# Ledger of designs, part 3: VHH binders against a5wdp0

Target 1, 213 residues: a5wdp0
Amino acid sequence: MNKHNKSADALSLYLVTDSALCADKGLIETVLAAIDGGVTLVQLRDKHASDEALYTTACELKEAIAGRVPLVINDKVQIAHKAKLDGAHIGQGDLSVKQARNILGHDAWLGLSINTLAQLQQTHHHHLDLLDYVGLGPVFATATKQDHAEPIGLEGLSTLSKASVLPTVAIGGINHANARQVYQTGCHGIAVVSAICAADDPKQAAELLIAQR

## First folded at step 1 (VHH)

Design s5 (framework vhh_sonelokimab_d1)
Fold by ESMFold2-Fast, scan of step 1:
Structure s5 (fold): chain B 213 residues (1-213), chain A 125 residues (1-125)
Amino acid sequence: as target 1 above (213 residues)
Amino acid sequence: DVQLVESGGGLVQPGGSLRLSCAASGRTFSTYAVGWFRQAPGKEREFIGAISGSGGYTYYAVSEKGRFTISRDNSKNTLYLQMNSLRPEDTAVYYCAAKEYLWSLSSDTYTYDYWGQGTLVTVSS
């Protein structure tokens, strides 16, 4: 359906899923508990799932969330369209911003990962009218094999957040120990993975994170 | 292949409205994603909007959204562009264009396979 109230407040506490970290509690159960704790937007991310399995999970998660918060998908724009999700988040090496917007249509959420000021400036010049927000990071070092980007740090995040015309969400290595400092850079929100997905109590983890805002 | 012929261009006063048509002939029109582009004298071709083969999805250049509406009637093999609140800067040759991949809406001119000859719209007092 149409998203009448599409605002930057939806970026306040952004959950990116990790199916392996949620395996013991269940993905859907973890997400619902996190939403109860204050998560404002969910990105379904499962790098090991087939497209068929990811589509099934997307549909199940959408039904369970029942419109409480936007549900977007990592990279798989066609699955977002097919499953009627709220949108997608894409990286620099994925589908072009124009191709993603074309598949999703005008009303869907579309976010783009930004690592440098040059990428942000390119976005302002060419894609400002196509994106709803930008994800800035990685803020802190991550251990993923695919992520060899230099961390931008708090200073880099502050610089990019202040330069951005689009709403910003900070991502990469954010947890309870550093969330307050991240919010203080002026970004609209924070995106977390293990801080919620690996928590013993995802609801309480979300409550503690959003309280730092 | 498909052939496209635009019509409906002409002289209109600022603040006026105009509806352009694009008639398609050849193969099944509904298998094509189609769009409108324009080119003002001395400028590059600019994207206006596109619509999927079924008509279920539309995509607009943000600068044109709200003033221009794209629609299609597959039973008549016709694409339309409704233009409202016209301004002198809207003066251009308007082109319709089609591409084979019906779900893939694009603003990129190079992805379109078939182009009409264009129809001139002049917005002047």
Scores: ipSAE 0.000, ipTM 0.087, lowest interface PAE 21.0, mean pLDDT 84

Design s6 (framework vhh_sonelokimab_d1)
Fold by ESMFold2-Fast, scan of step 1:
Structure s6 (fold): chain B 213 residues (1-213), chain A 125 residues (1-125)
Amino acid sequence: as target 1 above (213 residues)
Amino acid sequence: DVQLVESGGGLVQPGGSLRLSCAASGFTLDYYAVGWFRQAPGKEREFIGAISSSGGSTYYAVSEKGRFTISRDNSKNTLYLQMNSLRPEDTAVYYCAAKPLSYFRTLTAESYDYWGQGTLVTVSS
């Protein structure tokens, strides 16, 4: 029941981190600047970090953010639990939605990646009461993500957003040149990586993206 | 002037325990991650462990996990390293180091901006 108190506005500008892209400016510095610019939710993602290093980074990032926006983690629900993060985002992998919810508890944010209408229909039948939102994508082909899924495009995103009864956030190849078109599909928010993490001015990059909503 | 000053080093017998302290001056530790490093004669400086700004999170080098415990008291502006079950191989100069939370890495010496002068620990009969 407390899920109904979570605002879909938290999905408006969703930052997914990339440690390599943030290396020159610092991950924590990039995230705080992005939040100052209008980022509404942060997902810590680092596929190359050890669990111990990722736990340390999660705790430092949580302390730096100081409750200003929700902080979730990519896939590692045990780390979300141990570090007392706001939740997790999971893919179509081995960890089930039910297992993730059991580990995180009732009040934590839980998101799931959706690439196809069939996956969305399965989510509606089996997981509707367990998830807070779905991530739709990849919308466009990306150089920063080695995804096996075909890009769904703007038409595919529009179809999935309309069909979803859960709040939606669009992800995959989204940047300043296409953000307005993505928002126009009717999704609740956009998730970006390089548009902020690789920007010379992450605060300004966030301001320009959220202004297109 | 930003300074970190280590204390508590000395001679200890194998199997013994020792507690090191690191006092910060010229700044507060509130927004600094702090770590411990050591350097044995003729060796590179190696990471021991780090603790978050609040003290709520710790990360240790695999080889030292369980024998060494890092803690901090921000009200006293001080960092501690508790060393148990000491071995001759633990003989080294021990350094405390601090970095702002804006830096991503905690595990390499190059990532730390502020360093103490070091305190010698000798483990010998």
Scores: ipSAE 0.000, ipTM 0.119, lowest interface PAE 18.2, mean pLDDT 83

Design s7 (framework vhh_sonelokimab_d1)
Fold by ESMFold2-Fast, scan of step 1:
Structure s7 (fold): chain B 213 residues (1-213), chain A 125 residues (1-125)
Amino acid sequence: as target 1 above (213 residues)
Amino acid sequence: DVQLVESGGGLVQPGGSLRLSCAASGRTFSEYAVGWFRQAPGKEREFIGAISWSGGITYYAVSEKGRFTISRDNSKNTLYLQMNSLRPEDTAVYYCATDYRGLYSEHLESAYDYWGQGTLVTVSS
């Protein structure tokens, strides 16, 4: 893919990493198997890693992926810039969208988490020219985090997807049992964590998920 | 075409309450998000708030949050606006409209597919 010609198709099956869930099989091994199974974009996420460790992991993942799919990072836009990753995904309480774009440059992927219609409205007002997509969620309650934003549900996802003028990817509690219903809401793609990272066979898990599209 | 008909407007004293209704034809209403707007004479239309197709999600203009409540009954194809603590500056024609997509402007008529004819609310003195 040419970085100047970003496609919403890259959002079709979006993998968000979790280092603890990947520890058994190895992070790089899990990611490569998932890409072999149909993952279209990877977000490196490790909330416990130091910036130095995260930079090292980012460089190793970039080398292993070898340009097959975009590789972005959760929140750490400076690491994305230093490691020459494809971009970043940021949340509502993080670095501003304008600052993130300034650090990443014009060609990098930049995504933003959206939980409410009010946040989507603000994004439309201020950030349409700066973002490549929005992440909508959490769709369902997650077992790995007790305190989180209230789930928006399938109805909430459908409402936000219809209202968004930016490409959308749904995230939060998405797995093999509910992926088809999520795709049917009209979002451009789904983002998964444990459905792939905790799977015995990450390649097969990815194949099963993308088949629901 | 879907027809929307507002009702429930009238004269009310400051501090009073009114409940507006918006009746829609057919099953189409239950498939759309819907919103309320108002327009005072000589002014532009102002967004009040919106509600999702099932009623599970609501969004309000910040100045009206707490005084106005939007609800819907899809079994009756009806949208409601409960207005409390009314003020003279609430005097306007109130409109309902379907499909509140593109909530990036306070005055976004082009984003809505179908509009009612309006119902007049007058808050005296």
Scores: ipSAE 0.000, ipTM 0.128, lowest interface PAE 18.6, mean pLDDT 82

Design s8 (framework vhh_sonelokimab_d1)
Fold by ESMFold2-Fast, scan of step 1:
Structure s8 (fold): chain B 213 residues (1-213), chain A 125 residues (1-125)
Amino acid sequence: as target 1 above (213 residues)
Amino acid sequence: DVQLVESGGGLVQPGGSLRLSCAASGFTFSSYAVGWFRQAPGKEREFIGAISGSGDSTYYAVSEKGRFTISRDNSKNTLYLQMNSLRPEDTAVYYCAADRGEYWYPTSEVGYDYWGQGTLVTVSS
């Protein structure tokens, strides 16, 4: 996949990394196994890493993935630009969408986290030309994010997915037990963390998740 | 009074094209974002596309992007929907809608203040 060919199918099974959960098996090894299992897009996320360490990891992960799937970074759009990643995913409290697009350029992937209908409305009003997709969530309560927004639930996800003009990926507490129900809401894809990163067999975990689509 | 009047609907064969028009009156058309929605018998209303007041920004439902094109002519107070490669599942009543609100909702019915009466499009052999 190149930067000029952004298919919504790339959202089908979206892996968000967690360095601590991948420590025993190795981050790169986990990501590559997950891609072998059907992961279609990877977001590098490490809240505790320094920018220097995150840049190094981004470069290593990009080299290992070798263009098989898009690689984006959580929040750090300047690192995405410097490491020549495929793009970034940003939250509501960080860089403005316009600033992120200016740094990344026209061709890069840019996603935005959406928690409420009001945030989606603002995105439709101001940012439709700047974003490639929105991340909807958290769907379910999760211990992964200390300061997460209130869970939107399956009905909230369905409402936001139907209201969205942009392709949607659902995130937050998604695992093997609930992935099928999440896909059935009409979102383009699901984003998972521990369902793959904490799995004994990340390849098998990815295969089981994408099979629910 | 604000009025939106759709026209251009009719019977068309699969693979055909149709251009819908929506004539607006009773308000400053260029100040309103306007959009197209459709509703098939027994189904919920579905967003198709929307265009900003200036015409500079267009928004499409993911499922319809590429086949349908929304445009407007502010000098004629008219909104258009060009529909290409029509399929039987495109059979529906098509509505135009307008909103000036501070928190405009391109894909949400509740975000639109004014609605036309609709024009029927039937795609059948």
Scores: ipSAE 0.000, ipTM 0.096, lowest interface PAE 22.6, mean pLDDT 85

Design s9 (framework vhh_sonelokimab_d1)
Fold by ESMFold2-Fast, scan of step 1:
Structure s9 (fold): chain B 213 residues (1-213), chain A 129 residues (1-129)
Amino acid sequence: as target 1 above (213 residues)
Amino acid sequence: DVQLVESGGGLVQPGGSLRLSCAASGRTFSNYAVGWFRQAPGKEREFIGAISGSGGSTYYAVSEKGRFTISRDNSKNTLYLQMNSLRPEDTAVYYCAADSGYLPTSLYEWLRSESYDYWGQGTLVTVSS
C-alpha cells in the first residue's frame, strides 16, 4: 500500500506554479481547483522565494494536496527531501542528475529539462536509469524569453518526443488554443503555467486543457 | 527460462470489466520484472503497465487513471491485469512479457517491448455492443 507507483499518465496535465500569477486567488486554492479540473501532477516553482519561504509553502501545499497527485519542486532537491515531497524537476545547470537522485532516493520522481536532440542523446547515454521523465521545451515563445532557450516549435517537439525513450512532457507557451496540437506530437503530457495560474477559473481551465488529450 | 501463457480474454460490453491472467513456468518468476502490452489490428505493440519482481514498483502507460491495475502473485507464478470501464478502443490482443535480467529493469527498459525476452501468445479482448 506504501509502494511508489510511477505512471506516465501522471504527466497528462502537469501544472507548474507561479506564485505571483496566483496571488489574487491564492496559490493553494488555485492548485486544488486545478486538480479538481484534471491536473495530474504539480510542480512548485517560485524563483524569487527564499529557501525558508519555499519550504513552508511546500509543506502547506503537500498537506492541502493530501496525496491526490504527485507534488514535485523546481530545482531545490534539498527542500523536496526535507519537506518529504514526491520529487523534483531540475534544469541542465542546477545539480547533476546523479547528485539529485542521491539526495531524493530511488523512489522519488526526478525530471530533467531538455531543449535539444544532443541533450536528449546525452541523457540516454548517461542518465536513463536515474530519470522518470524529461521536460521538452520551450515549445512556443513565452512573454518572458530572457531565461529560456529558443522555442523548439511543434516540429522540434515531435522530433524530440519520438526520439525519447523516457516519458515526455511538453512545456512553454502551452494554452487551450494549442494544447491539442501539442498532445498530437506524441508527448505523454503537457505542462502549463499561466493557462491555469492566470485563469479566472482554474478548474474550468484544467478541464478544457485535459479535454484536448 | 520463463514460459508465459495469457488467459481471460473475451467479448465484453462497453463499460464492462475483465481480469487477464498470465501464468508463468520455468525458473524463479520473482526475479523477473513483467509487463502487459497490447496490439490492435494494423497498429504497433504498445506498453500498458509493468511490475517489478518483488511487486514493490509499478509503472503504467498513458491511460485514464484507475482503469487498469497490474498485480502479481509470486506464490502462484501469476501476473494479472484488471481492466475496468472498457471502451471499444481497448479492443486488442493483450500480451504479457518478462525480462530475462537478474537485475531489476529501469523505467527505460520497462517501457520498451524490445527489452523483454519472453512473451506469451496473447489473449484477444473485444469490446463491443
Scores: ipSAE 0.000, ipTM 0.081, lowest interface PAE 22.2, mean pLDDT 81

Design u1 (framework vhh_7ubx_2)
Fold by ESMFold2-Fast, scan of step 1:
Structure u1 (fold): chain B 213 residues (1-213), chain A 123 residues (1-123)
Amino acid sequence: as target 1 above (213 residues)
Amino acid sequence: QVQLVESGGGLVQPGGSLRLSCAASGFTFSSYWMTWVRQAPGKGPEWIATISSGGSTMRDDSTKGRFTISRDNAKNTLYLQMTSLKPEDTALYYCAKGLDYEYDSSGLYTDYRGPGTQVTVSS
């Protein structure tokens, strides 16, 4: 069988980085403090960075994390491969699942964003052997942006989590105040951005979030 | 139509040098990462080096210090400067548009990879 060290428990508290929100404390410092607090997986995400800067950051972050938790990258599967990261997370408009798996190889983590039941059903039909998990969201309204997917809400999250054959992580607007409700929908984990990146104490923020599980 | 055409390969003595070129057309070359990959007879593809749209480079440790990747965006051309060549460098060398073909099992990426240029290192 597929013998790799991937556990759904790695999704329990998933940190997605935001370089602007981490700028005052430092990205690496924030991530390491969050891991000390209970973060189980990190996704490097910086929509505004050049590929050169993103590769440099990926290498620095990988070295600092030193294998304590998986490190994946948002969208840029070729950077994941070149920097020897643990994998990637892709969206519906990004590189195809098959192309991403071919670039990353069999053992890498690969996640896919899902917003609708139809997308989940398509994933079940075509991609079960290629993906390690799906990200469900956005659960709650986040920043004001025209390109936002419509929030699915707790009911939508519950429906998708129950329908998913793959491990699920919930994303979008999740913080200490709503984390318990999100965990109660039956998802394997939660993914947070500002709840940790914008926190005065990222370690304490992570501790408070994982305690809701 | 995307096209990549490699040139500059040939027979070279151990310790010699070669410069490979890849002429790109059918896409906005300056906007894409470009990669060199090689495949020796009976072995899988091996990644050599990648260069970003901005000129930053990443190189495999086994060839680091002997091979240099560069690009000329005005000429839509990718280069690989090879020095201190060894018999084990003998392979077909491909250029590729922003993708690493090391794990390509489907042939899907062949339209985005050149036919390759043969490098043979022997006395």
Scores: ipSAE 0.000, ipTM 0.119, lowest interface PAE 18.6, mean pLDDT 81

Design u2 (framework vhh_7ubx_2)
Fold by ESMFold2-Fast, scan of step 1:
Structure u2 (fold): chain B 213 residues (1-213), chain A 123 residues (1-123)
Amino acid sequence: as target 1 above (213 residues)
Amino acid sequence: QVQLVESGGGLVQPGGSLRLSCAASGFTFSDYAMTWVRQAPGKGPEWIATITSGGSTMRDDSTKGRFTISRDNAKNTLYLQMTSLKPEDTALYYCAKDTWGYLSEYDSPGQYRGPGTQVTVSS
């Protein structure tokens, strides 16, 4: 992959990792199987790992993926820079968009989580030239984790997708039962966690999800 | 148990210098990366610099020519040397443990972060 050639098609099937859900099959093995099944971008996410452990995992995962798809990291832009990852995805309470872009450079992927229309409008006014996409969610409530963010639902997702001038990827509670409905809202892609990480066959899980596009 | 205490802030004129300190206790200081972050009133937190356990540094481009992060493992102390201070550097400065950037409320709400030291730059 060429970092200068960023395409919204890379958002089509976005995998966010969860080390606990991948423990039985192995994280690297799960990610590689998912890529074989059609995953187009991977975000390394591990809220419980130390920065040193996360850096080690980032380097191992980057080597295993070998440039087949972009590899970004959740929140830790300094680790993305040190490990020479393809970019990062940040939230509303994290490092500023301008600081993240300055650390990553102009060619790296940079995404931002958006939960409300007001946040999207602020992004358009202040950060449009700094971001490659926005992540919209959570779409659905999830029982796998305590989540204090109110779900936006399919109607909310449709509204935000139509309002966004940046490419959009939907996240939160997305699985095989609802993926088609999510794609139908007009988002460029879907981001999944347990639908692939907790699957008995991650390759087949990815194939079934991307087929709904 | 983990404690971080910042000091060295105060009122300074534009063009002046300050050295901030962060005294750490309750953990093996030398084993962890340490970070300086600032927050101006009504604004979100802004990352300044990180120094690894091995001594490698990363700095924000807007301040890296004026600010230097360093550590003294024998004294369990983190430092931020600030030069050529500007009014826009006015903020609460705080240190954080085992992070390569700001600890968001979603990652670690207030954990491993000090109470901060106020820096005010005005004539």
Scores: ipSAE 0.000, ipTM 0.224, lowest interface PAE 13.1, mean pLDDT 83

Design u3 (framework vhh_7ubx_2)
Fold by ESMFold2-Fast, scan of step 1:
Structure u3 (fold): chain B 213 residues (1-213), chain A 123 residues (1-123)
Amino acid sequence: as target 1 above (213 residues)
Amino acid sequence: QVQLVESGGGLVQPGGSLRLSCAASGFTFSSYAMTWVRQAPGKGPEWIATIYSGGSTMRDDSTKGRFTISRDNAKNTLYLQMTSLKPEDTALYYCARPLYSEWTDLGYSEDYRGPGTQVTVSS
């Protein structure tokens, strides 16, 4: 829906895909079941796929979703443009916000990952008119190890979410057990990966997550 | 293109010390957590330590008294200082940029990794 008005409600339950976690059930099948369960936006993420493979998957996933929810891609704004996806989500350092907006056009969704208050302040000064939302995280560390930027925690999330002029979606370690606490920080939505992609029943997993809002 | 290249491995006697380096390119190094991982022949990968963009560290309990992870953002370089080396420390050591996701009980998930540098502890 890259030609329709964008609503912050689309951030309520945000699914980020993981091809390996979806392998047994199938990526498309998992995504469609999750949408049936209440997922409001989907981000195609596969860091190790070639651009050609990502383009093919993006086209197949777009066709299957059939406009029910926005479909964006992680980092690869040129694939979003070529496959006519609804937009992209970008991280710090890989591509400038201005370049991404120029490639995607005015109507596409564009999100940016934020890990610190300094990054949020930079975004407010330079990118307010270019972004539709910011992704805040990682919120939680795993019980064993960490494989990302320093976790911001619930207090950090609350601070960033309250400071943000743009709609916010929280990501990192979010699952059924902690989703309610995350929603209570005042973010517009939550983004999940394994909580849905690794679930035996992705539809039920999505229903249980959105019920915490 | 993201590239990670390790150096500093070699043959060392038990009780010796070694400093490994990892040169990073193709991304904004200062903005990412970085990890050291090792793998002995016939064994799975073993996570050693992570250093976050803010400089805080998380280390495996079995090695944290002997190994120190650090970084120099001006040089785009990650370090592992190893002391009191033991024969069981013999492994291929590699640096990795971790995935932005939950870690498993195996303690390791990566986006990119280097080819590794061999450390052999033997008399």
Scores: ipSAE 0.000, ipTM 0.153, lowest interface PAE 11.0, mean pLDDT 84

Design u4 (framework vhh_7ubx_2)
Fold by ESMFold2-Fast, scan of step 1:
Structure u4 (fold): chain B 213 residues (1-213), chain A 123 residues (1-123)
Amino acid sequence: as target 1 above (213 residues)
Amino acid sequence: QVQLVESGGGLVQPGGSLRLSCAASGFTFSTYDMTWVRQAPGKGPEWIATITSGGSTMRDDSTKGRFTISRDNAKNTLYLQMTSLKPEDTALYYCATGYDYFRDTLSGEYDYRGPGTQVTVSS
């Protein structure tokens, strides 16, 4: 089902999956434990998987979650539609916001990555009625350098969150050591990957993260 | 100066095994996520596996049954154990620091990369 409770509360603890990082414990098992621990929204992300493999995983994960929290997919809007997921999250270089909304329909979740104030202003001007939230980041640097990888930092996050008309979720380098500071900037939620997926106890990891809110 | 030096490549028959090593210096190895990447002739770089500073392992689906990443922090060394090698595994293999787990932007780069070690599978 595409219909869901579209509350900013759903952004509170946002899990972005990494199938390889979950391999030892199992992806489905990790996600269900994380939801038990307080995860409020799940994004299926696997940049290495084929579309067919992603579709299969999306269907399995949707069935396992059984409507407990929204399940969206990274980039692959057509897979979200075919698998009847709750929505998708797209980046600046991906399918246009209008095309994504047309494929997903009115009721589906649609999120967009924002890295700069200029991108946020463009979003307000052109896409305000098409998006349910924006993902702000990267907040912190990782050991990996990217072509356009200037971290926005806590100050940048605070500035963008205050400027945003849409609900915000902070993304990039967020873990147990910094989650409290991120929540304190006024964003509606945090998005994490390895803080939960690489944890020995994903349920406990989620509990500790949401407790910082 | 940060330095990564790969070794252990060479010519091997299909079905054979190799263990690649990456010797790290100039940084606190134990605090870094470490990655193996390969580049085949005429192809772009392909991610193989990452091991986090905490020891969690991530592997590409196409190789995860045949390749194992591991590390020895006391020796500042990263390893890639390769089994059941195929002609398609012929590539330059290099190690790198980090991987994009927390970024939501299009392209990823590695902060530091080694020069690579050549693996050639069969004649």
Scores: ipSAE 0.000, ipTM 0.134, lowest interface PAE 11.9, mean pLDDT 82

Design u5 (framework vhh_7ubx_2)
Fold by ESMFold2-Fast, scan of step 1:
Structure u5 (fold): chain B 213 residues (1-213), chain A 123 residues (1-123)
Amino acid sequence: as target 1 above (213 residues)
Amino acid sequence: QVQLVESGGGLVQPGGSLRLSCAASGFTFSSYYMTWVRQAPGKGPEWIATISSGGDTMRDDSTKGRFTISRDNAKNTLYLQMTSLKPEDTALYYCAKVGSYDLEFYGTSPDYRGPGTQVTVSS
């Protein structure tokens, strides 16, 4: 289901999945508990899954969510189209923004990752009519440190959020301890991975995060 | 199989120039944004410049007067022209296919990064 009525409020608490972190509790169970706790949008992300397995998971997750919140997929625009998901989130070249919009159609959600002011300026010049939001980050450093750019920090996030014409969601190292500071930068929402996927109680984790808004 | 191979690094004196090249294969190069990133000894990676599929460029303000990013889509090659080199430019320089962007892991995916080419500016 490609929705055409989009609210920036859908970005308020954005869950990006990680199947390995959800292995003990189950991916679908974790996502549904997180939605019960206040998650407003879900991005299916599994870098280690085959396209066939990812398609199967996308269909199962879509059925389980049953339209309660939008479900988008990381990078795999063709799977979003085939599984009739609500949209996709892409990086700065996994597929051109124009090609992604052409595959997804007019009504689907389409988000783009932004790390620098220069990337934001490029987006403003070429993609404003094609994108629904931008993801900004990484905000904070994480424990995984190989082949990474330096985090933008709260000041960098504030600068990019204020400069953005599109709705913004912040991501990267966000958890209960720092979520309030992130919300205070003026972004429309926060995107989290381990803060929910690795939590003992995903519902409670979501409740604690959205309470910081 | 995505492959990126950087070349053109080496030893250079302050004030010198180098042109780095990145040869791309295993994907439709002309369809992707490409970036140059560097990592100095004991420091994290630093973004230098990005170029769109159409050739529009975005550069870090600290280097944009001295460094120029360009591409040749017919040759599947990305370039970085470096002038007025300083000791603080000493780093391993990587090209990366911008995509599979993992905001949890600081921008460009490791899966799409080349092995790098070393630039050493004598002090």
Scores: ipSAE 0.000, ipTM 0.172, lowest interface PAE 10.6, mean pLDDT 82

